# VH-VL binders against q9h9l3, part 175

Target 1, 176 residues: q9h9l3
Amino acid sequence: PRKMVAIDCEMVGTGPKGHVSSLARCSIVNYNGDVLYDEYILPPCHIVDYRTRWSGIRKQHMVNATPFKIARGQILKILTGKIVVGHAIHNDFKALQYFHPKSLTRDTSHIPPLNRKADCPENATMSLKHLTKKLLNRDIQVGKSGHSSVEDAQATMELYKLVEVEWEEHLARNPP
Short names: E, the ipSAE of ESMFold2; O, the ipSAE of OpenDDE; V2, 0.75 times the mean of E and O plus 0.25 times the DockQ between their complexes.

## First folded at step 10 (VH-VL)

Design n29 (framework fv_nivolumab; at its last look DockQ between E and O 0.67; V2 from the best seeds 0.62)
Fold by ESMFold2, look of step 11:
Structure n29 (fold): chain C 176 residues (1-176), chain A 124 residues (1-124), chain B 107 residues (1-107)
Amino acid sequence: as target 1 above (176 residues)
Amino acid sequence: QVQLVESGGGVVQPGRSLRLDCKASGFTFSDYDMHWVRQAPGKGLEWVAVISYDGSNKYYADSVKGRFTISRDNSKNTLFLQMNSLRAEDTAVYYCAKEGYFQSSAFLRYFDYWGQGTLVTVSS
Amino acid sequence: EIVLTQSPATLSLSPGERATLSCRASQSVDDYLAWYQQKPGQAPRLLIYDADNRATGIPARFSGSGSGTDFTLTISSLEPEDFAVYYCQQYDNWPLTFGQGTKVEIK
């Protein structure tokens, strides 16, 4: 009975040598893939490396970006009480400085039946790009201009739907 | 300063066991997936195993599956490799290795820091 | 698994010369490629990640290029400390794999 959303974040480099990952975009989609949230977010720290090849984030995106504290509040309001689906979702939660209840969290990078459907080793952490290609016959993250968190969140929800019935039943028998 | 220090290597006979330790410092150990990589004497590098940041997921090279177990103790900032049923071809310097920064949109599994290595020799 | 083939196996050069090292993947690895330097008795040192990004503290004379299946490490003017073995590594898919190495030695 709980509503389900998928989340994906893009990060930039802050801190010493730009190796700290800080939130700079977040996209949330509902079960049908409709966009509920999609904002560029201004980190509270100086951006050392935009990581544009992966993040798609450029300086101009930060000019009118929502400050992190405000964006976090908006995002958490959407996530509260919902099943949240992501890919390597621990990284998204670290960037949000937030940890969603494990019982309401679904991570498509750690679902053995999903890997099995893709003819991948069950315990290997497969990339979203590879799973999406193998199981949905779609190319995502194409080109060198950066990833789209909307595209990635939508792909993540579609992947989860492939195993949703089986995995929800598994989790009901084996509470996290 | 990031440091990784391996220990527990030595000379053992085939069929025996060893445990390697890797003590980490200078970064938040529990934020990172950790790896073992080995190098046979005079040879190149071979990836051995990975363990997720929280220890919940583990994956192994085919050459060691069923014989080696990777584990971690985040309270002690320590990575382990339990090596059972050792064979001559397991003779190598074993390195622990840390992944670079985390990124949601890509898995960036290059190794920005390595330990000094510990030598394991398996000989009759 | 993805095989990385490095060439040449050995590159004999003098200080001040330009070194060009090749790494070819058996299938596309996109930009998920790193380069490491290893000196005798030492651990590998990260030089390049994501095909063309220099790691922290790596001198500007080191540069990486390529995407897909063909990658190059260039050392624009060799210094005495650059004589070492160089490895490429892909991280596009499991298992993670390394090339067999290119030894850069003093002529």
Scores: ipSAE 0.730, ipTM 0.896, lowest interface PAE 1.7, mean pLDDT 92
Fold by ESMFold2-Fast, scan of step 10:
Structure n29 (fold): chain C 176 residues (1-176), chain A 124 residues (1-124), chain B 107 residues (1-107)
Amino acid sequence: as target 1 above (176 residues)
Amino acid sequence: QVQLVESGGGVVQPGRSLRLDCKASGFTFSDYDMHWVRQAPGKGLEWVAVISYDGSNKYYADSVKGRFTISRDNSKNTLFLQMNSLRAEDTAVYYCAKEGYFQSSAFLRYFDYWGQGTLVTVSS
Amino acid sequence: EIVLTQSPATLSLSPGERATLSCRASQSVDDYLAWYQQKPGQAPRLLIYDADNRATGIPARFSGSGSGTDFTLTISSLEPEDFAVYYCQQYDNWPLTFGQGTKVEIK
């Protein structure tokens, strides 16, 4: 089988009114949850809004942060050719300005069997924290100081592993 | 600038159908989950339905489930609400609403932009 | 479903006075709470998101506070244009729900 990793990114607000979501941190974990990559990333544009409640990013983290172009190269080297798991992962790929093949992408916010196991509506987009609480009995994204992208990536991998066999069989029968 | 323009409202008899359209501009429509919210005359706001950025996930308020269908056409930057088996209690101004900014694993389902609304009156 | 209860139903005040509006959730919504202003014949306007973040273009006299189940919208000194209906909304869980509204009216 192909190698599998999970990714979670944090964004800050750039552009007019801070409405553009720009990459400011990326965490990647392997199948067992070990950290393969975790770096603060300096956007090429002026940061208007750190979005600290969600991102956990502060001005101090931008000191010595890896420039976007360099970080992007490092991240893409890890992702290329692998099955990449994420939650609402299209947002992460957009922030990376990267296209990952749909056949190698797994989005835990769009897996009906996972929602079914959580006793949630099968076709609703459920948050990572709610799925993690219902299925793993674990509280993530706790407090007001921002989320841990490492914690989110680890939880995402564990959630996918609950439906991996069933979902891979589904994808083999119904290729994207 | 961001704009959402609803159309398709009108007066219809109970049991009939109506389709609402919402034309979006000023943002990358295909990046955002989109919602319909309604408000009966003189009453408060009620969430109606959501559709994911790619159209694959949909969810509805219990009051409209089985009667309303949300859909989108990303090539035309247009959101739709097909309303079947209309009832008097569906009489409301219907708003198209855009979610806030995206933030990886967090879904920020507050509405930073609303259309002007389109009135649907169901009466005999 | 998560029920949001706003109080008071009506707040009668004069320009220049401080307005304090309450929103109580039937269960914790963390910081997934927004406030909207609505004037007659108009669409709602976002004031506050993520419990305490002021939306772009919203005057500094508007502020939000609270977390979990208890939230407050404060208008430090009412202007004539602030007399409107105010709604809170939670987005912690499905279905999305709104409070019943608080009307701020001239005394």
Scores: ipSAE 0.827, ipTM 0.926, lowest interface PAE 1.0, mean pLDDT 93
Fold by OpenDDE, look of step 11:
Structure n29 (fold): chain C 176 residues (1-176), chain A 124 residues (1-124), chain B 107 residues (1-107)
Amino acid sequence: as target 1 above (176 residues)
Amino acid sequence: QVQLVESGGGVVQPGRSLRLDCKASGFTFSDYDMHWVRQAPGKGLEWVAVISYDGSNKYYADSVKGRFTISRDNSKNTLFLQMNSLRAEDTAVYYCAKEGYFQSSAFLRYFDYWGQGTLVTVSS
Amino acid sequence: EIVLTQSPATLSLSPGERATLSCRASQSVDDYLAWYQQKPGQAPRLLIYDADNRATGIPARFSGSGSGTDFTLTISSLEPEDFAVYYCQQYDNWPLTFGQGTKVEIK
């Protein structure tokens, strides 16, 4: 059996008008919610928009941030060979400029049984915040200070655990 | 600059089919979920459908479920709306709309850019 | 679905006056509330997102406030180009829904 980790990334805006999403923080937790990785990351390009409302990233966080290339290497080392759980995880992988094998990826935003359990439409993508409240009776991403990628990664893992058995069986019958 | 250009609207009889296209430019089309929103003449706005960035997930308003199909071709930066079994109440200007920024686990389902719209008239 | 009720239906004001538009949700939508402006024959334009964040390029005279179920769009001093229909929209839950609109017309 493969080990599972959950990942959540925060992005800032770079490029013209800050429309390019660049990795600025990455958090990885294990199956039990223990933090394996949590670093601020310095994008290779100038930050135009910190997107603090959502990212929680501020200028002072970039002072000692890990350069992107170094951080990417550290993160990939952790993810390699693992089942990686995330919420809308394609965005995280894109920001990392890395694509994990689909067979080893679990996206909690695309798990119909999870939505069903939360009394949500099966074919609608639900926010992590909404699912966490419905299924875990926990409030995350509260306020306007930005997300905690650690908290979000932990919530993602906990949500997946609720449907793990059912979903893994489904995937076994229907491999991606 | 972001541009969305709808086409395919026209006059059609009830029960018939029509396909709308939306050509996107000025942004990485394949990174964003896309929506259709419609507006009946002299009325308000009504959300119609959403399709995920890769086309793997679709969700519809109850009013169009089973009749409309949203799809996309990322290689052509184009969004589609196949409308079958059209009804008089489907008469509206149809807008394609782009979602705002995505931040990891948060879906920001507001629309920062809209097309000019294309008019669909269902009349006998 | 979450129902958004806007008030008033019509707001008649003169240029230079302050406009206050209300949007009430049938249940809490936190701050997942956007405002749009629509002029005749045009597509809607995003004004405010996340209840109080002004979209890029939107003049400072536009501001949003509120959370939960009660939201307000304020135009501090109306310009001639501000006379239009304004819609609120929630994106807290599916289906996405709009208010019925408030028409701001010239007195």
Scores: ipSAE 0.485, ipTM 0.840, lowest interface PAE 1.3, mean pLDDT 94
ESMFold2 (binder alone), look of step 11: mean pLDDT 93; pTM 0.946

Design n3 (framework fv_nivolumab)
Fold by ESMFold2-Fast, scan of step 10:
Structure n3 (fold): chain C 176 residues (1-176), chain A 124 residues (1-124), chain B 107 residues (1-107)
Amino acid sequence: as target 1 above (176 residues)
Amino acid sequence: QVQLVESGGGVVQPGRSLRLDCKASGFTFSDYDMHWVRQAPGKGLEWVAVISYDGSNKYYADSVKGRFTISRDNSKNTLFLQMNSLRAEDTAVYYCAKEGYYQSSHFLRYFDYWGQGTLVTVSS
Amino acid sequence: EIVLTQSPATLSLSPGERATLSCRASQSVDDYLAWYQQKPGQAPRLLIYDADNRATGIPARFSGSGSGTDFTLTISSLEPEDFAVYYCQQYDNWPLTFGQGTKVEIK
């Protein structure tokens, strides 16, 4: 079968009033949760807002960060041809300026069976934090110092594994 | 810059239907979950419905479930609210609202931009 | 659903005075709390998000504080344009809910 990885990115605010989300960290884990990639990434544009409460990124992390073009090349080599799991993953792909085929994309914020297992409305977009607490009995994204993209990617892979068999069967019958 | 413009409000009798439109400009509409929020005359704000950036996920307040349908057309930068089986209690100004910035796996469902609102009056 | 209770219902103050507005949640919303200002005939305007982050273009006299269930909006010195209704909103869980509002009116 195709290799499967999970990704979670952190963004900082660039552009007018910091409204553009630019890639500033990326973590990728394999099926078993082992880290394949985890780097701070320097955006090509001026950072207006570090969004530290959510991103965990501070100016100090930018000092030795990998330039965007180099990091993007490294990340795309890992993602290409693999099934990529994420939560609200369209945001990660947009920050990477990358198109990943829908047939190889799994978004844990848009899997009705996963919400059903969590006793949540099937069509509501639930947070990674809520699904992880309900289904894995684990608290992530705790406190005000920012999230760990490694922790988020690991949780995302574990959540997908709970519905993998039934969801892959669904996708085989209903190709995207 | 960023603008949300609602239209379609008016006076309707109970039991009838009405469709509200919200035209967006000044941002990449297809990147954001969009919401409808209403406010009855002289009362506070009440969240009504949300639709995901791609239209695949939709969720509603209990008071409108089964009667209202939210939809969007990303090619036209337009958000819709189809309101069926209208009741006197649905009388309100209806606002189109945009979520803040997007971040990774984190959903920030505060509203950084609102439309001007469109008044819906349900009366005999 | 999470109920937000705002107090007081009305504050009657003069320009230059400090306004302190309270918002209490029926259960923890962490830092997923926003504050809005609404003037008659106008749409709400975002003031504060994530409990204490001032929105772009919002004057420094506005500040938010608190976490969990107890939140405060402070206006350090009221300007004439600040007399309005203020709403808190939680976005920790569905459905999204607002407080009933606090009216800040001129004495």
Scores: ipSAE 0.770, ipTM 0.909, lowest interface PAE 1.3, mean pLDDT 92

Design n30 (framework fv_nivolumab; at its last look DockQ between E and O 0.70; V2 from the best seeds 0.63)
Fold by ESMFold2-Fast, scan of step 10:
Structure n30 (fold): chain C 176 residues (1-176), chain A 124 residues (1-124), chain B 107 residues (1-107)
Amino acid sequence: as target 1 above (176 residues)
Amino acid sequence: QVQLVESGGGVVQPGRSLRLDCKASGFTFSDYDMHWVRQAPGKGLEWVAVISYDGSNKYYADSVKGRFTISRDNSKNTLFLQMNSLRAEDTAVYYCAKEGYWQSSAFLRYFDYWGQGTLVTVSS
Amino acid sequence: EIVLTQSPATLSLSPGERATLSCRASQSVDDYLAWYQQKPGQAPRLLIYDADNRATGIPARFSGSGSGTDFTLTISSLEPEDFAVYYCQQYDNWPLTFGQGTKVEIK
């Protein structure tokens, strides 16, 4: 059986006018929700916008943060060969400048049975906070100080576990 | 630099079909969810449809569901809206709109760039 | 669906005056709220996103504030080019919705 992990990243704004999304934190949890990785990551480019409301990242977190190239290597060693669960996970992979095989990727923002359980339209891309509230009766991403990527990764894994048996069977019959 | 150019609008009779195109340039089109927003003459803005960055998810306003189909061709940087069974109340300027910056686990569906719009008039 | 109510419907002011525009949501949208300006015959232009972030190229006289259900767009001193219709938009949940608009017109 292949190991399964969940990932969530936080981005800051770099480049012209801060419109480029650059990795600044990454959290990875195992199947039971235990933290395997959680580091602040220093982008190679000047940070124009910390996006603190969403990212939870402030200038203080960049002191002694792990440089992008080193963090990327550490993260990829954890992800390689595993089933990786995320929410809108293509954004996390984009920030990591990494390609993960579709056959080993699970995106909780695009699992029709999960939306159906939440009484949401099957093909709408629902936010992590709304699915977590509807299905787990838990409020995440609360307050104005920013999101916790650990909390988001844990919630994402728990959401996937609600449809895991059904969805893995679907994928076996309909390979991506 | 970023440009969205709509085309395909015109005058059409009720019950007919029309296809709108939106040509994008100046950004990585395949990184963004794209939307259609419309505005009836003298009225406010109404969200119509969205398509995910890879085309796998599509969602529609209740008023157009079952009649309109959104699609995209990332190789051509083009967004489409196929409008079938048109009604007088579909008369509007149709705008192609690009989502703002992307962030993990948070969907920021504000529109930082809009096309100039294309007028669709449904009348007998 | 989340309903956004803008007030007033019309605001009649002179250049140099302060404009205060309100947008109220029928339920909390956190900070997932944007403001747009629209001039006759033109597409909407983004002014404010994430409730209080001024978009690129937008003059400092425009500011946004609020969270949850009550939001405000402020124009500190109206310039001639600011007379337009203003819309708020929520992106907290589906379907995406806009307010009905506030027209800022010359007195």
Scores: ipSAE 0.829, ipTM 0.926, lowest interface PAE 1.2, mean pLDDT 93
Fold by ESMFold2, look of step 11:
Formats: sequence, structure tokens, C-alpha cells
Structure n30 (fold): chain C 176 residues (1-176), chain A 124 residues (1-124), chain B 107 residues (1-107)
Amino acid sequence: as target 1 above (176 residues)
Amino acid sequence: QVQLVESGGGVVQPGRSLRLDCKASGFTFSDYDMHWVRQAPGKGLEWVAVISYDGSNKYYADSVKGRFTISRDNSKNTLFLQMNSLRAEDTAVYYCAKEGYWQSSAFLRYFDYWGQGTLVTVSS
Amino acid sequence: EIVLTQSPATLSLSPGERATLSCRASQSVDDYLAWYQQKPGQAPRLLIYDADNRATGIPARFSGSGSGTDFTLTISSLEPEDFAVYYCQQYDNWPLTFGQGTKVEIK
């Protein structure tokens, strides 16, 4: 059986007008929700917009943050060879400047049976907040302090478990 | 500079079909979910459809579901709207719209750039 | 479906005056709210995103405030180019919806 982890990242704005999204925090949890990795990460470019309302990232977090290249190396060691679960996970991989094999990738924003359990349109990309509320009866991302990538990664793993048997069988029949 | 240019509008009879194109430039098109938004003459704005960055997911307003198909060709930086079984209430200026910055933990579906629109008139 | 109600429908003011535009959501949309300006014959222009962040190139006289269900766009001192229609839009949940608009016109 292949090991499974969930990942969530938080981004800050870099580049012109702060519209480039750059990695500033990454959290990885195992199948049981135990934290395997949680670091603030210093982007290699100047931060123009901390995006704190969503990212939870503040200037003080960057003072001792792990440099991007070091953090990326640590993260990729954890991800290699594993099934990686995320929500809109292509954004996390873009921020890591990394491509994970599609056959080992699970995206809770694109699982029709999960949307169906939530009484959501199967084709809509639903937010993690709404799916978690409907299916786990939990409020995440509460308040104005920004999101927690640990909380979000844990919620993502719990959501995947609700459809894991069905979806793994589907993917076995329909390889990407 | 970000630019979105719609084309393909015109006058058609009810029940007929029309395809709209939107040519994008000045940004990495394949990084963004793209939308169509319409505005009937003298009226407000109505969201029509969205397509994911890679084209794999599509979602529609109830008013057009089953009649319209959104699609994209990332190799040509082009967004499409195929409109079938057109009705008088589909008469509007149709805009293509680009989402703002992407953030993994939240979907921020406001529109930082719009095309100038193309008019579709459905008249009997 | 989340309904956005803008008030007033029309705001008649003179240049130099302060404009206050309201947008009320039928349920909480958190901070997932944007404001747009639209002039006749033009596409909408983004002014404010995430409730209170000014978009690139938007003058400081425009400010957004509010969270949850009650939102305000303020134009601190109207300029001649500010007479237009203003729309709010929520992006908390599907379908994405817009308010019906507030027209700001010259008295």
C-alpha cells in the first residue's frame, strides 16, 4: 500500500503589483492528520503583498523563515513516491515549482462523488471551507487572521477519506 | 499588458446557434480559470460560465445550462462559448473575464480584466 | 443563490462631494466582495477586491469597507470622471452574483 499525505500551502504576492503567487508556508500531514512538515518559507523574490487576510503570513513570520530552495528540497523528499492529496493542488505544485505524477495526485476540488455527498454541483470547484462545513460539520478559516495550512491540510485529508474507496477504484479503472 | 478580445457576436434568430471567441494575451492563460459574463442592454451583470485553467471542469448558470458550452484552447490562448438554442433573453453584451491572482487556500473569483464585449442579439 | 442589494439606486451629487454606496448580501460572504465601475459603452473596471483592497491604478479617493453582509464603497471627493454605475459582486459561493448597480450622476 502506498503512503498518502495531504499538503496545503499559503502564498504571498511577489513580482509586478504583487500578483505573482509565491510560496510562504507549507504544511504536510499524514493519513491520520499528524503534522509531518510545517514551515514558513522565504520566497526568493521581494514580497510586495503579504495577502495576510487569506495567507495568514505577516512580516514577522519571514524573519526566520526557511529559504525557498531549502524548503523545496525538504518538501519534495516527503512527497516523492507518495499519493499527495490537496485542494486545487495544481496551485500548490506551481508554488513549489514542481510536477507530481497525476496518477499519484488527488484533488478534493475535482472529485464529483465528494461534491455529490455535499449536495453541491458535481462540476463546480467548491471551496475547502464550504465542503468542510457541509461534510465534516466544521468551520475552518475562521476569523480575519488568515488561513492555517495545517488546519486546511488536515481538513483536506478528512474529506478525501470520505470518498477514498470509491475514488481509488474509479482511478484504477480510469488511469489518468 | 493583459488584453482580452471577444469576437463572434451578431444578430441571430431564436433557436439558432452562435460561437463566441475570446483571444487572450499578456498573461499566462493556462494558469487561470476563465469566465463569461453578460449584460442585457440597459441591465446589470450576470455571470454565465466558468472553465478551469486546464479545461477539465466547467460550470454554468442555470439560465444557460444544457444550451451553452464553454471551452478553451490553451495552445492558442483562446476561450470559447458555444451558444445553442438561443432565446430572446440571451440578448446581451458578452464579456470574457480573467480572475485575479491565484491563492491555493481560497478561490478569489473577482475579475481584474475584462474584454470590451461582443453583442449578441436574438430577434424573431 | 446569494442576493446582493445595492442602495441607493441613484445617487445625485456634485463634484467634490463624498459618495457612499451600500451593498448588502442576503447571507455572509465573508470578505469575498468586489466593486466595479462601469461607464457607458465600456466594460466594467475593477476598483476594490477582497472587500477593502484597492486594485492597481485606482485612486486613493476610492475605498471599500465591510465584511459579512454589509459593505460600503466610499468616494471621498467626487471627480468628473467618477460619474458612472457601480456594481458589487460576491465570490463566496456559486453562482457568482452581482448587485443591481448604483448610478452616481451629476446633480
Scores: ipSAE 0.764, ipTM 0.909, lowest interface PAE 1.5, mean pLDDT 93
Fold by OpenDDE, look of step 11:
Structure n30 (fold): chain C 176 residues (1-176), chain A 124 residues (1-124), chain B 107 residues (1-107)
Amino acid sequence: as target 1 above (176 residues)
Amino acid sequence: QVQLVESGGGVVQPGRSLRLDCKASGFTFSDYDMHWVRQAPGKGLEWVAVISYDGSNKYYADSVKGRFTISRDNSKNTLFLQMNSLRAEDTAVYYCAKEGYWQSSAFLRYFDYWGQGTLVTVSS
Amino acid sequence: EIVLTQSPATLSLSPGERATLSCRASQSVDDYLAWYQQKPGQAPRLLIYDADNRATGIPARFSGSGSGTDFTLTISSLEPEDFAVYYCQQYDNWPLTFGQGTKVEIK
């Protein structure tokens, strides 16, 4: 049986005007929601915009942050061979400069049955916050202090579990 | 610097088809969802369609659903809007629009950059 | 869909005066609200995002406030170049929607 993990990353802005998204935090949880990994990560380039409203990242978090190359190695070690669940997970992989096999990837932002269950348009990309509220009756990403990547990863896993059986059957019939 | 340049607008009769192009530069095009927004003469703004970064997901306003098709070619940094079965009420300036910076699990569907727009006139 | 209602339809003011524009949503959009400025013959320009964040390059005289259903765009002291149409836009839910606009004109 394949092991399943959920991942959520937070990004800060680097490069000109901070328009480059760089990994600054990564959280990974197992199927039960237990935290396997949760680290602040130091980008290789100077941070221009912490994007704190969304990322929750502040300057103080970077003082003892794990260098990107080291963190990437740690994270990839965890993800290798796993079914990886995420929300808009392509962003996480992009920030990690890593691309997981599509057959082992589950993106909760692109699961029509999940949207249907939430009374949302099947072909619309819905936010994690919205789906979590609709389907789990739980508020995440509350306030303006930034996201909790652990909380978001846990919510993502719980959402996927709601449609896991149906979606896995679909994927079996329609391999990516 | 970010630039979006629309083209393909013109005058067309009802029932006909037209394709709009939007050439993007100054940013990593393939990292962003892209949108079309239109504005009828003397009227407000109306969201038309969105396409995901890789083109795998598309969503439309009800007013154009079944008639318009949004697509993209990331190798050419170009966004497209195929408009079929055009109606008089489709007459508008059509803008391609870029979303704000991307974050994991969050979709910030505001538009930080717009093209200059291209005028589509549907008339007999 | 979420309906955004802007008020007033037209705001007549003189340079140097304070402008207050309102945008009301038919349901809560949290802080997923943006403001745009549009001048004749030009594309819209982003002013404010996330209800109260000023976009890059936008003068300090522009500010946004509010959350939930009631939002305000404030121009502390109008400059001649600020006379234009202003739109609010929600991105809380599909479809994305705009207000009908407020025209700020010179008195």
Scores: ipSAE 0.460, ipTM 0.832, lowest interface PAE 1.5, mean pLDDT 94
ESMFold2 (binder alone), look of step 11: mean pLDDT 93; pTM 0.948

Design n31 (framework fv_nivolumab)
Fold by ESMFold2-Fast, scan of step 10:
Structure n31 (fold): chain C 176 residues (1-176), chain A 124 residues (1-124), chain B 107 residues (1-107)
Amino acid sequence: as target 1 above (176 residues)
Amino acid sequence: QVQLVESGGGVVQPGRSLRLDCKASGFTFSDYDMHWVRQAPGKGLEWVARISYDGSNKYYADSVKGRFTISRDNSKNTLFLQMNSLRAEDTAVYYCAKEGYYQSSAFLRYFDYWGQGTLVTVSS
Amino acid sequence: EIVLTQSPATLSLSPGERATLSCRASQSVDDYLAWYQQKPGQAPRLLIYDADNRATGIPARFSGSGSGTDFTLTISSLEPEDFAVYYCQQYDNWPLTFGQGTKVEIK
């Protein structure tokens, strides 16, 4: 069986008027929820908007942050060849400027059995916060100080584990 | 300059069909989820449908589910709404709307740009 | 469905006065709330997103505040172009919903 990890990233606003989303933190956890990687990442472009409410990132976090090119190399070494679990994971891959094979990608925002267990419509793209509350009875992304990418990655892995057997069997019969 | 331009509105009898188009320019269309929002004459705003950036996921308001189909053609920067089995209560100005910036595991479904709208009147 | 209730339905004020518009959610929407301005015959225009962030090009006189169930849009000193209908919108959960609107009109 392939190794499985879960990822969650945080973005800050760069570019004209801060509307471009650039990677500024990445957390990766293993199957059991242990942290394999968690670093603040310095974007190559000037940060216009820290988006602290969502990202949890402030100027002080950038002081010793890993430059994007170096962080990307470290992250890709961890992801390559593994099953990668995320929530709306295409956004994380976009921020990493990385293309992970669809056959090894698991997106908990698009797994119909998971929505079914949560008593949500199968085709609704539900937030990580809502699925975690309904299925794990845990509140994440609480308050105005920003999200923890470690907390989000851990919750994402736990959500996937609820449907893992069923979904892996589905994917084996219906390859993406 | 971001622009969204709707077309295809008109007067149609109950039970008939109509297709709305929304042409996008000034941004990378394929990077954003897109929505349709409507407004009945003299009334407030009502969300209608959403389509993901790649077209793989679609979601509808209960009032239109089974009758309306949202789709997109990223090569043409165009969003569509196919409206079947139209009812008098579907009479509204229909706006296409673009989602704001993306943030990893959070969905920020506010609308930073709207088209000017196209009027659909369903009457006998 | 999350219901958003805006109050007052109509706010009659003069230019230069402060306008305070309320939006109350039937359940917590966290900070997933936006405000829009709409003038007759025009599309809505985004003013505030994520409860308190001003959209690009929006004058400093517009500000948003609140969290959870109680939100406020404040216009510190009304300009003639500010007389319009204002809608709040939540994006915490499906379906996406809007308040019924507050009309800010000249006294």
Scores: ipSAE 0.801, ipTM 0.918, lowest interface PAE 1.2, mean pLDDT 93

